# VHH binders against q12xb4: the designs that were tried, part 17

Target 1, 267 residues: q12xb4
Amino acid sequence: MLDFVGLGLFDEKDISLKGLEKIHNADKVYVEFYTSILMGTDLEKMEMLYKKKITVLSREDVEQHAEDWLVDAKDSNVVFLTGGDTMVSTTHVDLRLRAADMGIKTTLIHGASIASAICGLSGLQNYRFGKSVTIPHPYVSNRGVRVVSQTPYDTIKNNIEAGLHTAVFLDIDKDKGYMTVNQAMEILLEVEGKLGEGVMVDRLAVGIARAGSPSPVVKADYIEALRDYYLGGPLHIVVIPAELHFVEAEALVKLAGAPEGILENID
Key: E = the ipSAE of ESMFold2; O = the ipSAE of OpenDDE; V2 = 0.75 times the mean of E and O plus 0.25 times the DockQ between their complexes.

## First folded at step 4 (VHH)

Design y01 (framework vhh_lunsekimig_d3)
Fold by ESMFold2-Fast, scan of step 4:
Structure y01 (fold): chain B 267 residues (1-267), chain A 124 residues (1-124)
Amino acid sequence: as target 1 above (267 residues)
Amino acid sequence: EVQLVESGGGVVQPGGSLRLSCAASGFTFSRYALYWYRQAAGIERELIASITSGGSTNYVDSVKGRFTISRDNSENTMYLQMNSLRAEDTGLYYCARKTYYGSGSYSPKYFDYWGQGTLVTVSS
């Protein structure tokens, strides 16, 4: 048996009671930290609360040599832990398929996802969100040319035209670190400067830092203002609103400090 | 050691058919997605078709409706049935497997294992 357990957003206490029961009944517990990091905990704190030894798996252990540890689930209860919700923004469905090929039953115990957390924190309605997109760190190609992805700009534009908000995930890179809201704002404005389509001009955005923590920051303002706004440490995420319902606009003003002028231009 | 061995290539006239085979050894065949790539003269290798462990298939637009990928887990063999062949289908056909490194990318650099290639020539 293989149970996938989502750990939630921030620390070791975000796990569901069902997830904790799966850990207590497990013969072996594995975790990976390469897809998502819980900024409020570490392995020692997790082991102390869960009262179970946890083996950390590398990306290679999960993606290249999964059968080496999946075989244990044929004859025993194995739990695999991930930050957030197990199948959101991960390739872990591949592990379920490999387990199925081995005749291993799998279950999912859900954890809180950043995808739902941003709706609660911003006050923007979940059913009004379009396609999500990730802003990658700009890089220099093998040809020596600076490359900035246009995909986030295009996705935001298409969502706005459809009246849909955009969840904008920010790149995590081994060498460049965690992208900030400030860096994301600069990247969107850089692309705007090249294309000149006016998509990012006077555009409202919501910067969110440390969702699920005791000290989250949620700040709504125009992209130009968010460039210089201090949100503190990681992890950061951005939402670009499209047309706002009155309740959404009021939430952004009262709860996220958005300019009061946005209340004049709502549907 | 993982091995992939292609066969079935040859010379055919436009409109003809060929069936390629990829015989696999050294791993649990049923657990892996498998891929057919083509390399034409002067062109980088490109994905032609794929089949998942569960049997789901995917094709590049230029071969949809003409090519059919299949697998036989009991024989550890993957097939590519090529119908209505065109001159532009000419190239070296490789079967390939990846260990999910760089998952979601079809770039050749993410594939750990390649066969030797089998040549398909479509010429009158």
Scores: ipSAE 0.000, ipTM 0.105, lowest interface PAE 20.0, mean pLDDT 86

Design y02 (framework vhh_lunsekimig_d3)
Fold by ESMFold2-Fast, scan of step 4:
Structure y02 (fold): chain B 267 residues (1-267), chain A 124 residues (1-124)
Amino acid sequence: as target 1 above (267 residues)
Amino acid sequence: EVQLVESGGGVVQPGGSLRLSCAASGFTFSRYALYWYRQAAGIERELIASITSGGSTNYVDSVKGRFTISRDNSENTMYLQMNSLRAEDTGLYYCARKTWYGSGSYTPKYFDYWGQGTLVTVSS
């Protein structure tokens, strides 16, 4: 048996009671931190609260060598822990498919996801979101050329044309660290400078830091203003709104400090 | 109430220059991007140039290198310096502003504030 357990947003207490029960009944407990981490806890605090030894798996352990530890779930109860909700913004469905190929039954115990948290924090309606996208860290090619992905720009453009908001996930890199809202704004403006299609010109954005913590930061402003706005420590995420219904615009002004001007010409 | 008032249009010969002005009132000028649109006889308004609150500029390809958009936040005024004018530059020039509402499109229907237009005629 392999149980996937989502840990939620911020600390070791965000786990559901069902998730905690799965850990208590487990023979082996694994966790990965490369897709997301819980900024309010650490491995030692988790092990103390959960009363279980936890083995940390690398990206390579999960993506390239999964069968090495999945085999344990044939004859014992194995729990795999992930920040957030296990199947949101991860490729972990691949682990379920590999387990099925090995004759291993799997279950999902859900955790709170950043995908729903951003709707609650911003006031933007969940049903009005389009495709999500991740901004990767820019890199320098072997030819010495700076490479910046155009996929986020294209996804935001397509969503806006369809009247849909965009959830923009920010890259986590072991060497470059956690991407900030400020860096994300810079990257989008850099792509705008190259393409010249005007998608990011006068574009409203919402910066969110530390969702699920006791003191999250939510700030709505134009991309140029957010580039220089200090949101504090990780983890960060961005939302690019499209067309706003009245309640959404009002929420951004009252709850996220958006410019009052966005309320003009709204019923 | 928001108002935009253009001036500086006129008749010039090909290769000549004109400087258009857009005087704004009723809002915090320094916080908004502003736009110049052109409407030629028998066609819809098209974006010619824009300037953001931070001063970044964008131009349609047909005017790049010939036109320069600028702003003076202390005077609440935006300018369009037009050099090397061509017959195809003839048209009504509109100053425009939008509040973020609806799509991010540059189509005229998404702009909530327009000036009255100033006529530029380039003729021999």
Scores: ipSAE 0.000, ipTM 0.138, lowest interface PAE 16.6, mean pLDDT 86

Design y03 (framework vhh_lunsekimig_d3)
Fold by ESMFold2-Fast, scan of step 4:
Structure y03 (fold): chain B 267 residues (1-267), chain A 124 residues (1-124)
Amino acid sequence: as target 1 above (267 residues)
Amino acid sequence: EVQLVESGGGVVQPGGSLRLSCAASGFTFSRYALYWYRQAAGIERELIASIRSGGSTNYVDSVKGRFTISRDNSENTMYLQMNSLRAEDTGLYYCARTTYYGSGSYSPKYFDYWGQGTLVTVSS
């Protein structure tokens, strides 16, 4: 048996009671942190609360050599932990397929997802979101050329033209660390400077820090203003709103400090 | 208090030129996209040209290559240089700004600040 358990958003207490029960009954517990990190906890705190030794798996262990540890689930109870919800923004469905090929039964124990958290924190309606996108850190190619992805710009543009909000995930780099809202704003404006289509200029955005923590920060303002706004520590995420309904605009002004001018002409 | 004041309209013969100005006050001019709309007799108000804060411009097909929109952020003024004027260019020209940030629409209903308009008449 292989049980996939979502850990939720922030710390070791975000796990569901069902997830905790699966851990207590497990013979082996594995976790991966390459898809998402819980900033309010660490391995030692998780092991202390869950009362189980946890083995950390690398991306290679999960994506290339999964059979090496999946074999334990043939005759034992194995739990695999992920931040957030197990099958949201991960490739872990591949592990379920590989387990099935080995005759291993799998279950999903859901955790809270950033996808729903941003709706609650911003007041923006879930059904009005379009395709999500990740802003990767700019990098230098093997030919010495700086590469900045245009995909986030294109996705945001297409969503806005369709009247849909964009959830913008921010990349994690082992050397540069966790991308901030400030860095994301700079990257979008850099792409705007090259393409000149006017998508990002005077554009409203919502910066969110530490969703699920005791003190999240939610700030709505123009991209240029958010570029320099202090949101504190990771993890950060951005939402780019499209056309706003009145309740959404009121939520951004009253709860996220958006400019009051956004309330005009939304009837 | 936000104000937009147009000037530069007048009567001109076909093939002539005019430069319209829109003087703005009461807001941080450099941060806003600004728009020129035209209302011809018997026709709904339509977008003619726009200029975003970053300098990107857009034109309706009928004026491309003849009209040039520009801005001077130090003077809080937007311009429309109109060359090779034709009878069809006759109308009231309005400077406009919007504070509605969720819309990609150029519908006049999203624009909360309009100037008084300046009349351009192209006739021989």
Scores: ipSAE 0.000, ipTM 0.116, lowest interface PAE 18.6, mean pLDDT 86

Design y04 (framework vhh_lunsekimig_d3)
Fold by ESMFold2-Fast, scan of step 4:
Structure y04 (fold): chain B 267 residues (1-267), chain A 124 residues (1-124)
Amino acid sequence: as target 1 above (267 residues)
Amino acid sequence: EVQLVESGGGVVQPGGSLRLSCAASGFTFSRYALYWYRQAAGIERELIASITSGGSTNYVDSVKGRFTISRDNSENTMYLQMNSLRAEDTGLYYCARKSYYGTGSYDSKYFDYWGQGTLVTVSS
């Protein structure tokens, strides 16, 4: 049996009681930190609280060599831990399919997700969100050319035209580290400079740092202002609002320090 | 859609005064620096005065002490108060806005939005 367990947002205490029960009954416990890391804890604190040894898996161990450890779940209880919720903003459904091909039963124990946390922290309504997108770190191609993805710009544009907010996930790279809200704002403005469609001009955004911590930072302002705003350490996420309902605009002003002028543009 | 509309131009005698207005729409007015340019026959448009989002002002030497730029963020309007007008102040006056694009302050792209201009003629 293979149990997928979400760890939640910030520290080792965010796990559900059901998730903790799965860990206690496990023969082997694995974790990955490449999709998300819990900033309020470390491996030692997790092992101390959970009373189990935990083996860390790399991206390659999960995506390319999964059968090497999945085989243990044929005849024993294996738990696989991820930050957040296991199947949100991950490709881990592929692990479930590989396990099924091997005759291994899988279960899901959910954790708190950044997808719901951003709604609670910003006051933006969940049902008013469109397609989410990830901003990848810019990279240099094999030909020495700087590559910046246009996909985030296109997704945000399409959502705005449909009246839908965009959840914007920020890339994690082993060499480049955790993308900040400031870097994300710069990337969106770089693409705007190339395309000239005015999508990011005078555009409101919400920067969020350390969701689920005792003191998260939530700041709503225009993209140009957020580029220079200090939000502290990771993990960061961005929301680009579209048309605001009155209660959403009021929440951004009162809870996220948005400019009061945004209240003038709603019914 | 960004729009800038100038008004207040006219004919005035030397030593007279005029107040120009620039009504803005289609953007968050309070967030942008705004500019007054003048174009006289046969010369490139020149910056006359600017005002930052924070209210800091700058003037070309020839108008310093005579012209005052101001803004009213509640009305989305920028003003240029012109006193002690001289014959050399004659020209088309444009309000303008620049926007920042790009990855840093030294790697930015700019585009200018311009009004249609308002004519100021100082003649005896």
Scores: ipSAE 0.000, ipTM 0.078, lowest interface PAE 22.6, mean pLDDT 84

Design y05 (framework vhh_lunsekimig_d3)
Fold by ESMFold2-Fast, scan of step 4:
Structure y05 (fold): chain B 267 residues (1-267), chain A 124 residues (1-124)
Amino acid sequence: as target 1 above (267 residues)
Amino acid sequence: EVQLVESGGGVVQPGGSLRLSCAASGFTFSRYALYWYRQAAGIERELIASITSGGSTNYVDSVKGRFTISRDNSENTMYLQMNSLRAEDTGLYYCARKTYWGSGSYSPKYFDYWGQGTLVTVSS
């Protein structure tokens, strides 16, 4: 048996009671952090609260060598932990298919997802979101030219034209670290300067830091203002709203400090 | 609580050798990957070598073949054997541990436990 357990957003207490029960009944517990990072905890705090030893798996352990540890689930209870919710913004369905090929039963114990957290924190309605996108860190080509992906710009543009909000995930790099809202705003404005299509000009955005913590930061303002706004430590995420319904606009003004002028032309 | 204490630094001539030690306490040593970072004048701290709980090692290209990282779980100690030392190896060497595993980043900002540093000077 292989139980997938979502750990939630921020710390070791975000696990559900059902998830904790699975850990207590497990013969072996694995975790991976390469798809999602819980900034409010560490392995030691998790092991202390859960009363169980946890083995950390690398991306290679999961993607290339999964059968090496999946075999344990044929004759024992194995738990696989992920940040967030197990099947949201991951390729872990591939692990379920491999387990099925090996005759291993799998179950899912859900955790809180950043996808729902951003809706609650911003006040933007889930059913009004379009395709999500990730902003990768810019890099310098072998010709010495700065390369910036246009995919986020294109995705945001297409969503706005369809009246849909965009969840914008921010890249993690081993050398450059966690991308901030400030860096994301700079990147979008850099692409705007190159393309000149006016998509990011006077564009409202929502910067969110440390979703699921006791004191998350949520700040709505124009991209130019958010470029210079301090949101503190990771992890950061951005939402680019499209057209706003009245409740959404009021939530951004009252709860995230958006400019009152956004209330002028809603619905 | 958690403590990392480096030793073994000193002055050595080019081509010489030094062995650094990192003595750890306050946690279950055998469960954690451990890291050696170097900080040279005017340069950010950079990862030099790492060793996983299982003993797998990794090195930056500039030290491959010259440096060897190892651990002794019975003594709660990690070592860095430094051979064929060069002037560019001069710097403060830090033992480090991440409390939060899985960041995927070797940036110093993701490490919350550091030793005090031990100075290695390679003089001509």
Scores: ipSAE 0.000, ipTM 0.127, lowest interface PAE 19.7, mean pLDDT 86

## First folded at step 5 (VHH; framework vhh_lunsekimig_d3)

Design a1 (at its last look DockQ between E and O 0.44; V2 from the best seeds 0.00; counts 0 for: pae E 16.6 > 2)
Fold by OpenDDE, look of step 5:
Structure a1 (fold): chain B 267 residues (1-267), chain A 125 residues (1-125)
Amino acid sequence: as target 1 above (267 residues)
Amino acid sequence: EVQLVESGGGVVQPGGSLRLSCAASGFTVSSNYLYWYRQAAGIERELIASIYSEGSTYYVDSVKGRFTISRDNSENTMYLQMNSLRAEDTGLYYCARVKYTYDSSGYRRYYFDYWGQGTLVTVSS
């Protein structure tokens, strides 16, 4: 059997009691840290609290060689740990499907998710969110040209036109590190400069840092200002709100330090 | 000692090209925020391009597609390739290093701690 267990947002203590029970009953425990990471802990602390050895799987292990370790779940209890909640990443869904194809029974133990945490922290309403998107780190093409993805800009644009908020995930890269809200704002402004469609001009944005920690930071401001705001250490995430309900606007002002002027624009 | 030295300026006809250099000493170009400014006669100094420590670049609209900012780490030098030059591009070109700190409200505040002496670019028929 294969148990997918979400670890929660920040440290080893965020796991549910049911998740911990699964670990205690497991013959093998795996974890991946490339889709998300618990910034408030490390492998040693996790193993100490969970009283189980944990094997870290690389992206290649999960995406290309999953069958090599999934086979263990046919005859034993295997736990697969992820930051946040399980099955939020398409990679996890793919893994579950592969397990099913192999005749492996799977279960899900949910953890706290950044997808819901951003609503709680910002005061934005969860049912007003549209399609989410990830801002990837810019890269240099084989032709030596720097490439900046326009997909996030387009997704945000489409959501705004539909009156929906956008959760903007920030890239995690082994070499380039954790993308910051500041970098995300720079990238969006760069794309705005290139396309000139006006989507990011004077656009309100929300930066969130270290959700689930004892010291989370939530800051709402216009993109140009937020670009220059210090949110502290990772992880970071961005929300781009569309039209605001008056309760949302009030929340952003009182809870996220948004400019009071946004209240004047509410019908 | 930190120093910035511009070179490469000169007289060129409209449509011509120039490559400006900003040789840095006392600090590493790749680890700093560097800017090109220019100042035409009777006009305030204006930002035209920037390159950040992570390698990202910025251009003002008037030079987009014509100017390219780059750096060579081995030479510790920043460059400005200027193509399709126009009469309005005439001016004294400066390179500068920018630092920043955070104010009590958590906002980044930028300041220029070093400037070059400038190099003159004249675009004339």
Scores: ipSAE 0.020, ipTM 0.343, lowest interface PAE 6.9, mean pLDDT 92
Fold by ESMFold2, look of step 5:
Parts: sequence; structure tokens; C-alpha cells
Structure a1 (fold): chain B 267 residues (1-267), chain A 125 residues (1-125)
Amino acid sequence: as target 1 above (267 residues)
Amino acid sequence: EVQLVESGGGVVQPGGSLRLSCAASGFTVSSNYLYWYRQAAGIERELIASIYSEGSTYYVDSVKGRFTISRDNSENTMYLQMNSLRAEDTGLYYCARVKYTYDSSGYRRYYFDYWGQGTLVTVSS
């Protein structure tokens, strides 16, 4: 039997009681850390709380060599742990399909996802989100050319035109570190300067830090001002709202410190 | 000692061009955020253009497409090319290197460590 268990947002205590029960009854417990990062924990803390040895699987183990460990679920209880909610923003449905082809029963034990947390923290309506995007760190090519991805700008533009908010994920790089909201605002303004289409002019953004932790930060302001706002440590995410319903605008003002003037422009 | 020296101001007709220079000493232009500000009559000093250490640039809407900020790392100098000048561009232009800290509300505060006098630009019909 194969149980997919979501770990939630931040630390080892975010697991559900059902998830912990599955771990306790498991013969083998696997985790992957490549789809998400739980900033408040590590493997030792997880093993200590869960009272189980946990084997870390690489992307290759999960995507290319799944049969090597899935076969154990034919005659034992296997748990597969993922940060957040296992099927959200992952390709892990493929594992469920492979397990089904092998005659292995699967269950899903959900965890809190960043996709829902941004709605709760900001007050923005979940059904009004469009395609998400990631801002990668800029780099300088071997020829000295600065490379900055235009894709996040285009995705935000298309969502705004459709009346949809954009969840904007921020890059993580071994050498450049965790991208901040400040850096993301600077990158979007740089692309605006090159394209001149006005998408980032007078544009409201929401910066969110450390969702799921005891000390999250949610700050809404215009992009130029948010560039200069300190949100503290990682992980950061950005939301770019489209046209706001009055309740959404009121939430951003009262819960995220947005300029009160946005309430005067809601139709 | 950090110093910034502006030059290149003058009197021009509407539609004309000027190139302002900001010569830096005591630090390198390539590793710092650099800014042009202007102060027009009856208006608070305003940021008009920036160049970041990685080379990206920012312009306020009123000058976008008309002004170009650039730098020459070998001469340790920043420039502002001002084209299609309008009467509203009249003012005293300052270059600045900015240091910052955070205020109690969490915003970055800018401390200017500007050392020069500014250079006057007058656009008159």
C-alpha cells in the first residue's frame, strides 16, 4: 500500500494527525525535498518527531527509477512524503498512475499548500488566480550579456488582461540564494523598462514571507515601494493582483497594509 | 573620500539635448546603485533615473524614452543623456550614491552621501 502524505508549509509539526498515523504504521518511509523546502525543519527533526527512519529520494529516484522502491508497496506499507500537498504543483500523479498499473492501492493524506495559504494570508479569492510563474535569477552570459527572463512579465500581463491574479514563485539558487520580494520587484521593473508596456506601472503587488511559520509577513504596496520593503528571511512569494473586488481590496488594506487609496478606485 | 561632481548643465531650447556627467571618486560606479535627482521650482527633489550595480535601469514616466542613464566604468563616471527636453525638465540636477537602512515600518530608508552642488538645466522657449 502506498500512502502519499503532505508535510504542509513550514516544519515537522505541520503534518496532519492522519499523516503521522500513516508514518507510524509504515514499513518504509520515503521523502523528497526537490519540489519544495520546509524551512523550519530538517531530516533529523522529522525522524525524531515521527519516530521513523526516513529515506531521501532524489528526483531521479522518483521520476526515472520509481519501480525500484514502489514494488515494496505490493506487500508492505510504504509512505511517500512531500512538502505542502503531494499532488499540488508536482508531477507526482505519475507515481499514482504507475502504482495503479502495478496493482498497488494508494491513498492521499493532504497537507496545507502554498496555493491555498496565499489566499488565506492575503484575502484574495482562490478562484481568481490564473497561471503561476517563477522569476529566475538573472545571470550574465559568457559574452557579458545580462539575461533576464521576460516570461514572468508576459504571464502577469496575460493574467491581468483576463482579470486573474498571478502567484509568482521566486527562484532558489545554490550560489545566489533565496530570491527576495525586493529582488523580484527590481527584476519586474527592469523588464518593464525594456518593454515599456505599462504592466508594472502603478501596479499593486503582495509580498508574502514565511507562510506557515509563527511569524509570516504579508505586505501589499505598489511595486516601486515594495521594492524597498524588508520582509525578513526566506521563503518569499509574490502575488500580483488583477482588478480587485471590494472585499479583496479591503483585505489588502486591513490585513496587508496596502495604501488606503486603492479603496477609492474600486468599481 | 567619496565625492560626486556633476557637470554639463546649461540653457537649451525645448526639444534640445544635454548630457550630464557625474564623476565619482572614492568608490567604483560599477558596484554601487547610482541615481539622478532633480529639483524644480516649487517641487520637492524627485528621483528621475537609476542605474543598479548589475546595470539595469529605472526611469520615472515623465522622462522615460527621452532620458538615458549610463556609466563608463573605465572613467568611473555616470551620465544622463537628456533628449527632447521640455520646459518642465528645468531644474537643478543631482547625482547620488545611496546608502540605506530600514525604518520602523520596515521600508528601506535612503541616506544620500552626495558631495556635490548639482548642475542647473534650464529649458526655455
Scores: ipSAE 0.000, ipTM 0.198, lowest interface PAE 16.6, mean pLDDT 85
ESMFold2 (binder alone), look of step 5: mean pLDDT 79; pTM 0.754

Design a2 (at its last look DockQ between E and O 0.08; V2 from the best seeds 0.00; counts 0 for: pae E 17.9 > 2, grease 24.7 > 24.2, placed apart)
Fold by OpenDDE, look of step 5:
Structure a2 (fold): chain B 267 residues (1-267), chain A 125 residues (1-125)
Amino acid sequence: as target 1 above (267 residues)
Amino acid sequence: EVQLVESGGGVVQPGGSLRLSCAASGFTVSSNYLYWYRQAAGIERELIASIYSGGSTYYVDSVKGRFTISRDNSENTMYLQMNSLRAEDTGLYYCARVKYTYDSSGWRRYYFDYWGQGTLVTVSS
């Protein structure tokens, strides 16, 4: 059997009692830290609290070589740990499908999710969110050309036109590190400079740092201003609001330090 | 003292080119957010281009591919190269700076703090 367990947002104590019970009964415990990571802990602290050895899986282990470790679940109890909530990532869904194809029974133990946490922290309403998107780190192609993805810009544009907010996830890369809100703003402005469609001009944005920690930071401002705002250490995430309900606007001003002028432009 | 002074305006035929300058004093151009605006007769002032402190640029669709915003750090001047000018480009062109401060709650706020006097561009046959 394979148990998917969400660890929650920040440290080893965010796991549910049911999740902990699954770990205690497991023969093998795996974890991935490339879709999300608990910044308030480390592997040693996790193993100490959970009283179980944990094997870290790379992106390649999960996406290309899943059968190599999934086979363990045919004859034993295997736990697969992830930051946040399980099955939020398409990668996890794919893994579960592979398990099913192998005849492995799966269960889900949910954890706290950044998807709902951003609503709680910002005051934005969860039912007003559209398609989410991830900003990838820019890279240099084999031809020596710097590549910046336009997908986040287009997704945000489409959501805004539909009157929907956008959750913008920021890339985690083993070599380039954790993308910051500042870097994300710069990338979006760079794309604005290339496309010139005006999507990011005077655009309100919300930066969130270290959700689930004792000291989270939530800052709302126009994108050019937010680019220069220091939010502290990782993890970071961005929300790009569309039109605001008056309650949302008030929340952004009072809870996230948004410019008071946004209250004058709401219906 | 902070000052912005536009120059380079004049009369040009359709299809012609002009280069506008915005000479800055009292601050460093490369470290600030700067904007070009224009105002035609009977029309509200409109944003046409911007250059951010990080070097990224923005253009409105009507000038995209024809206008280029740039800056020279040695001259502490921002420029607007205007090619393939059209009659609808006629107007008074302004440069502006955005500055930031902190409100009473400690939050950073950004605002337009300085405008130039403008330079007139007339495109006519």
Scores: ipSAE 0.007, ipTM 0.282, lowest interface PAE 11.3, mean pLDDT 91
Fold by ESMFold2, look of step 5:
Structure a2 (fold): chain B 267 residues (1-267), chain A 125 residues (1-125)
Amino acid sequence: as target 1 above (267 residues)
Amino acid sequence: EVQLVESGGGVVQPGGSLRLSCAASGFTVSSNYLYWYRQAAGIERELIASIYSGGSTYYVDSVKGRFTISRDNSENTMYLQMNSLRAEDTGLYYCARVKYTYDSSGWRRYYFDYWGQGTLVTVSS
């Protein structure tokens, strides 16, 4: 049997009791770290708390050669661990389909997802979120041209026009590091300068750092001001609200420090 | 035939000003993305400023507040007004026309398809 277990947001303690029970009853425990990062833990801490050896699988192990380890689930209890919630922002439904083709029963043991955490931390309603997007780090091409992806700008524009908030994930790179809210604001303003469509003019944004940790930071302000606000260490995420309902605006002011003036434009 | 010709470079003292021109032929400056790049000795060409078809502009931090990119559609020419020049502004300045394409994942990838020969700016006391 194959149990998919979500690890939650931040550290090894975010696993559910049900998830921990599955680990304790497992014959084999696998984890992947390529879809998500738990900043508050590492493999050693996980193995110490969970009292179980955990085998790390690469993207290739999971995406190309799943049968090599899935076969164990035909006659033993196998647990597959993923940060956050296992099926959110992953392609792991493919593993469930492969397991089904092999006659392997699967279950899902959920973990807290960043998709729900940003709603709770900000007060923005989950049903009002549109397509999410990632801002990649800019680079310089072979011809000496600075390349900045415009897809995040276009996605935000389309969501705003539909009355939908945007969850904006921030790139991670070995050389450039974890993208900060500050860098994301600079990039969006750079693209605004190129396009001139006004999407980022007087636009509210919410910066969130270290969701799920003991000391998360949630700060809302206009993009130009948020560019200069230090949120501390990683991981960062941005939310771009569309038109706010009164409760959402009140939450941003009271919980995220948004300018009081946004309350004056609420229908 | 598309051409870009830079002019206006020269020698100037620190704190001084220069105005570079990029005369375009074979296309309309108002319908295109145009960039200024510079190249100092021993380093790669670096972006300075951009103006795109809608008229919005971008500046790198090192020149923001000191340089102004603009264009004159009737002269089909882009300009770079450089004020408060510093020694580190010394280099060969290029203008370029920038286009984009979409990759298979739907992301825009910017590239230049024409650039000028460069005009030399030297800032020395």
Scores: ipSAE 0.000, ipTM 0.140, lowest interface PAE 17.9, mean pLDDT 86
ESMFold2 (binder alone), look of step 5: mean pLDDT 79; pTM 0.760

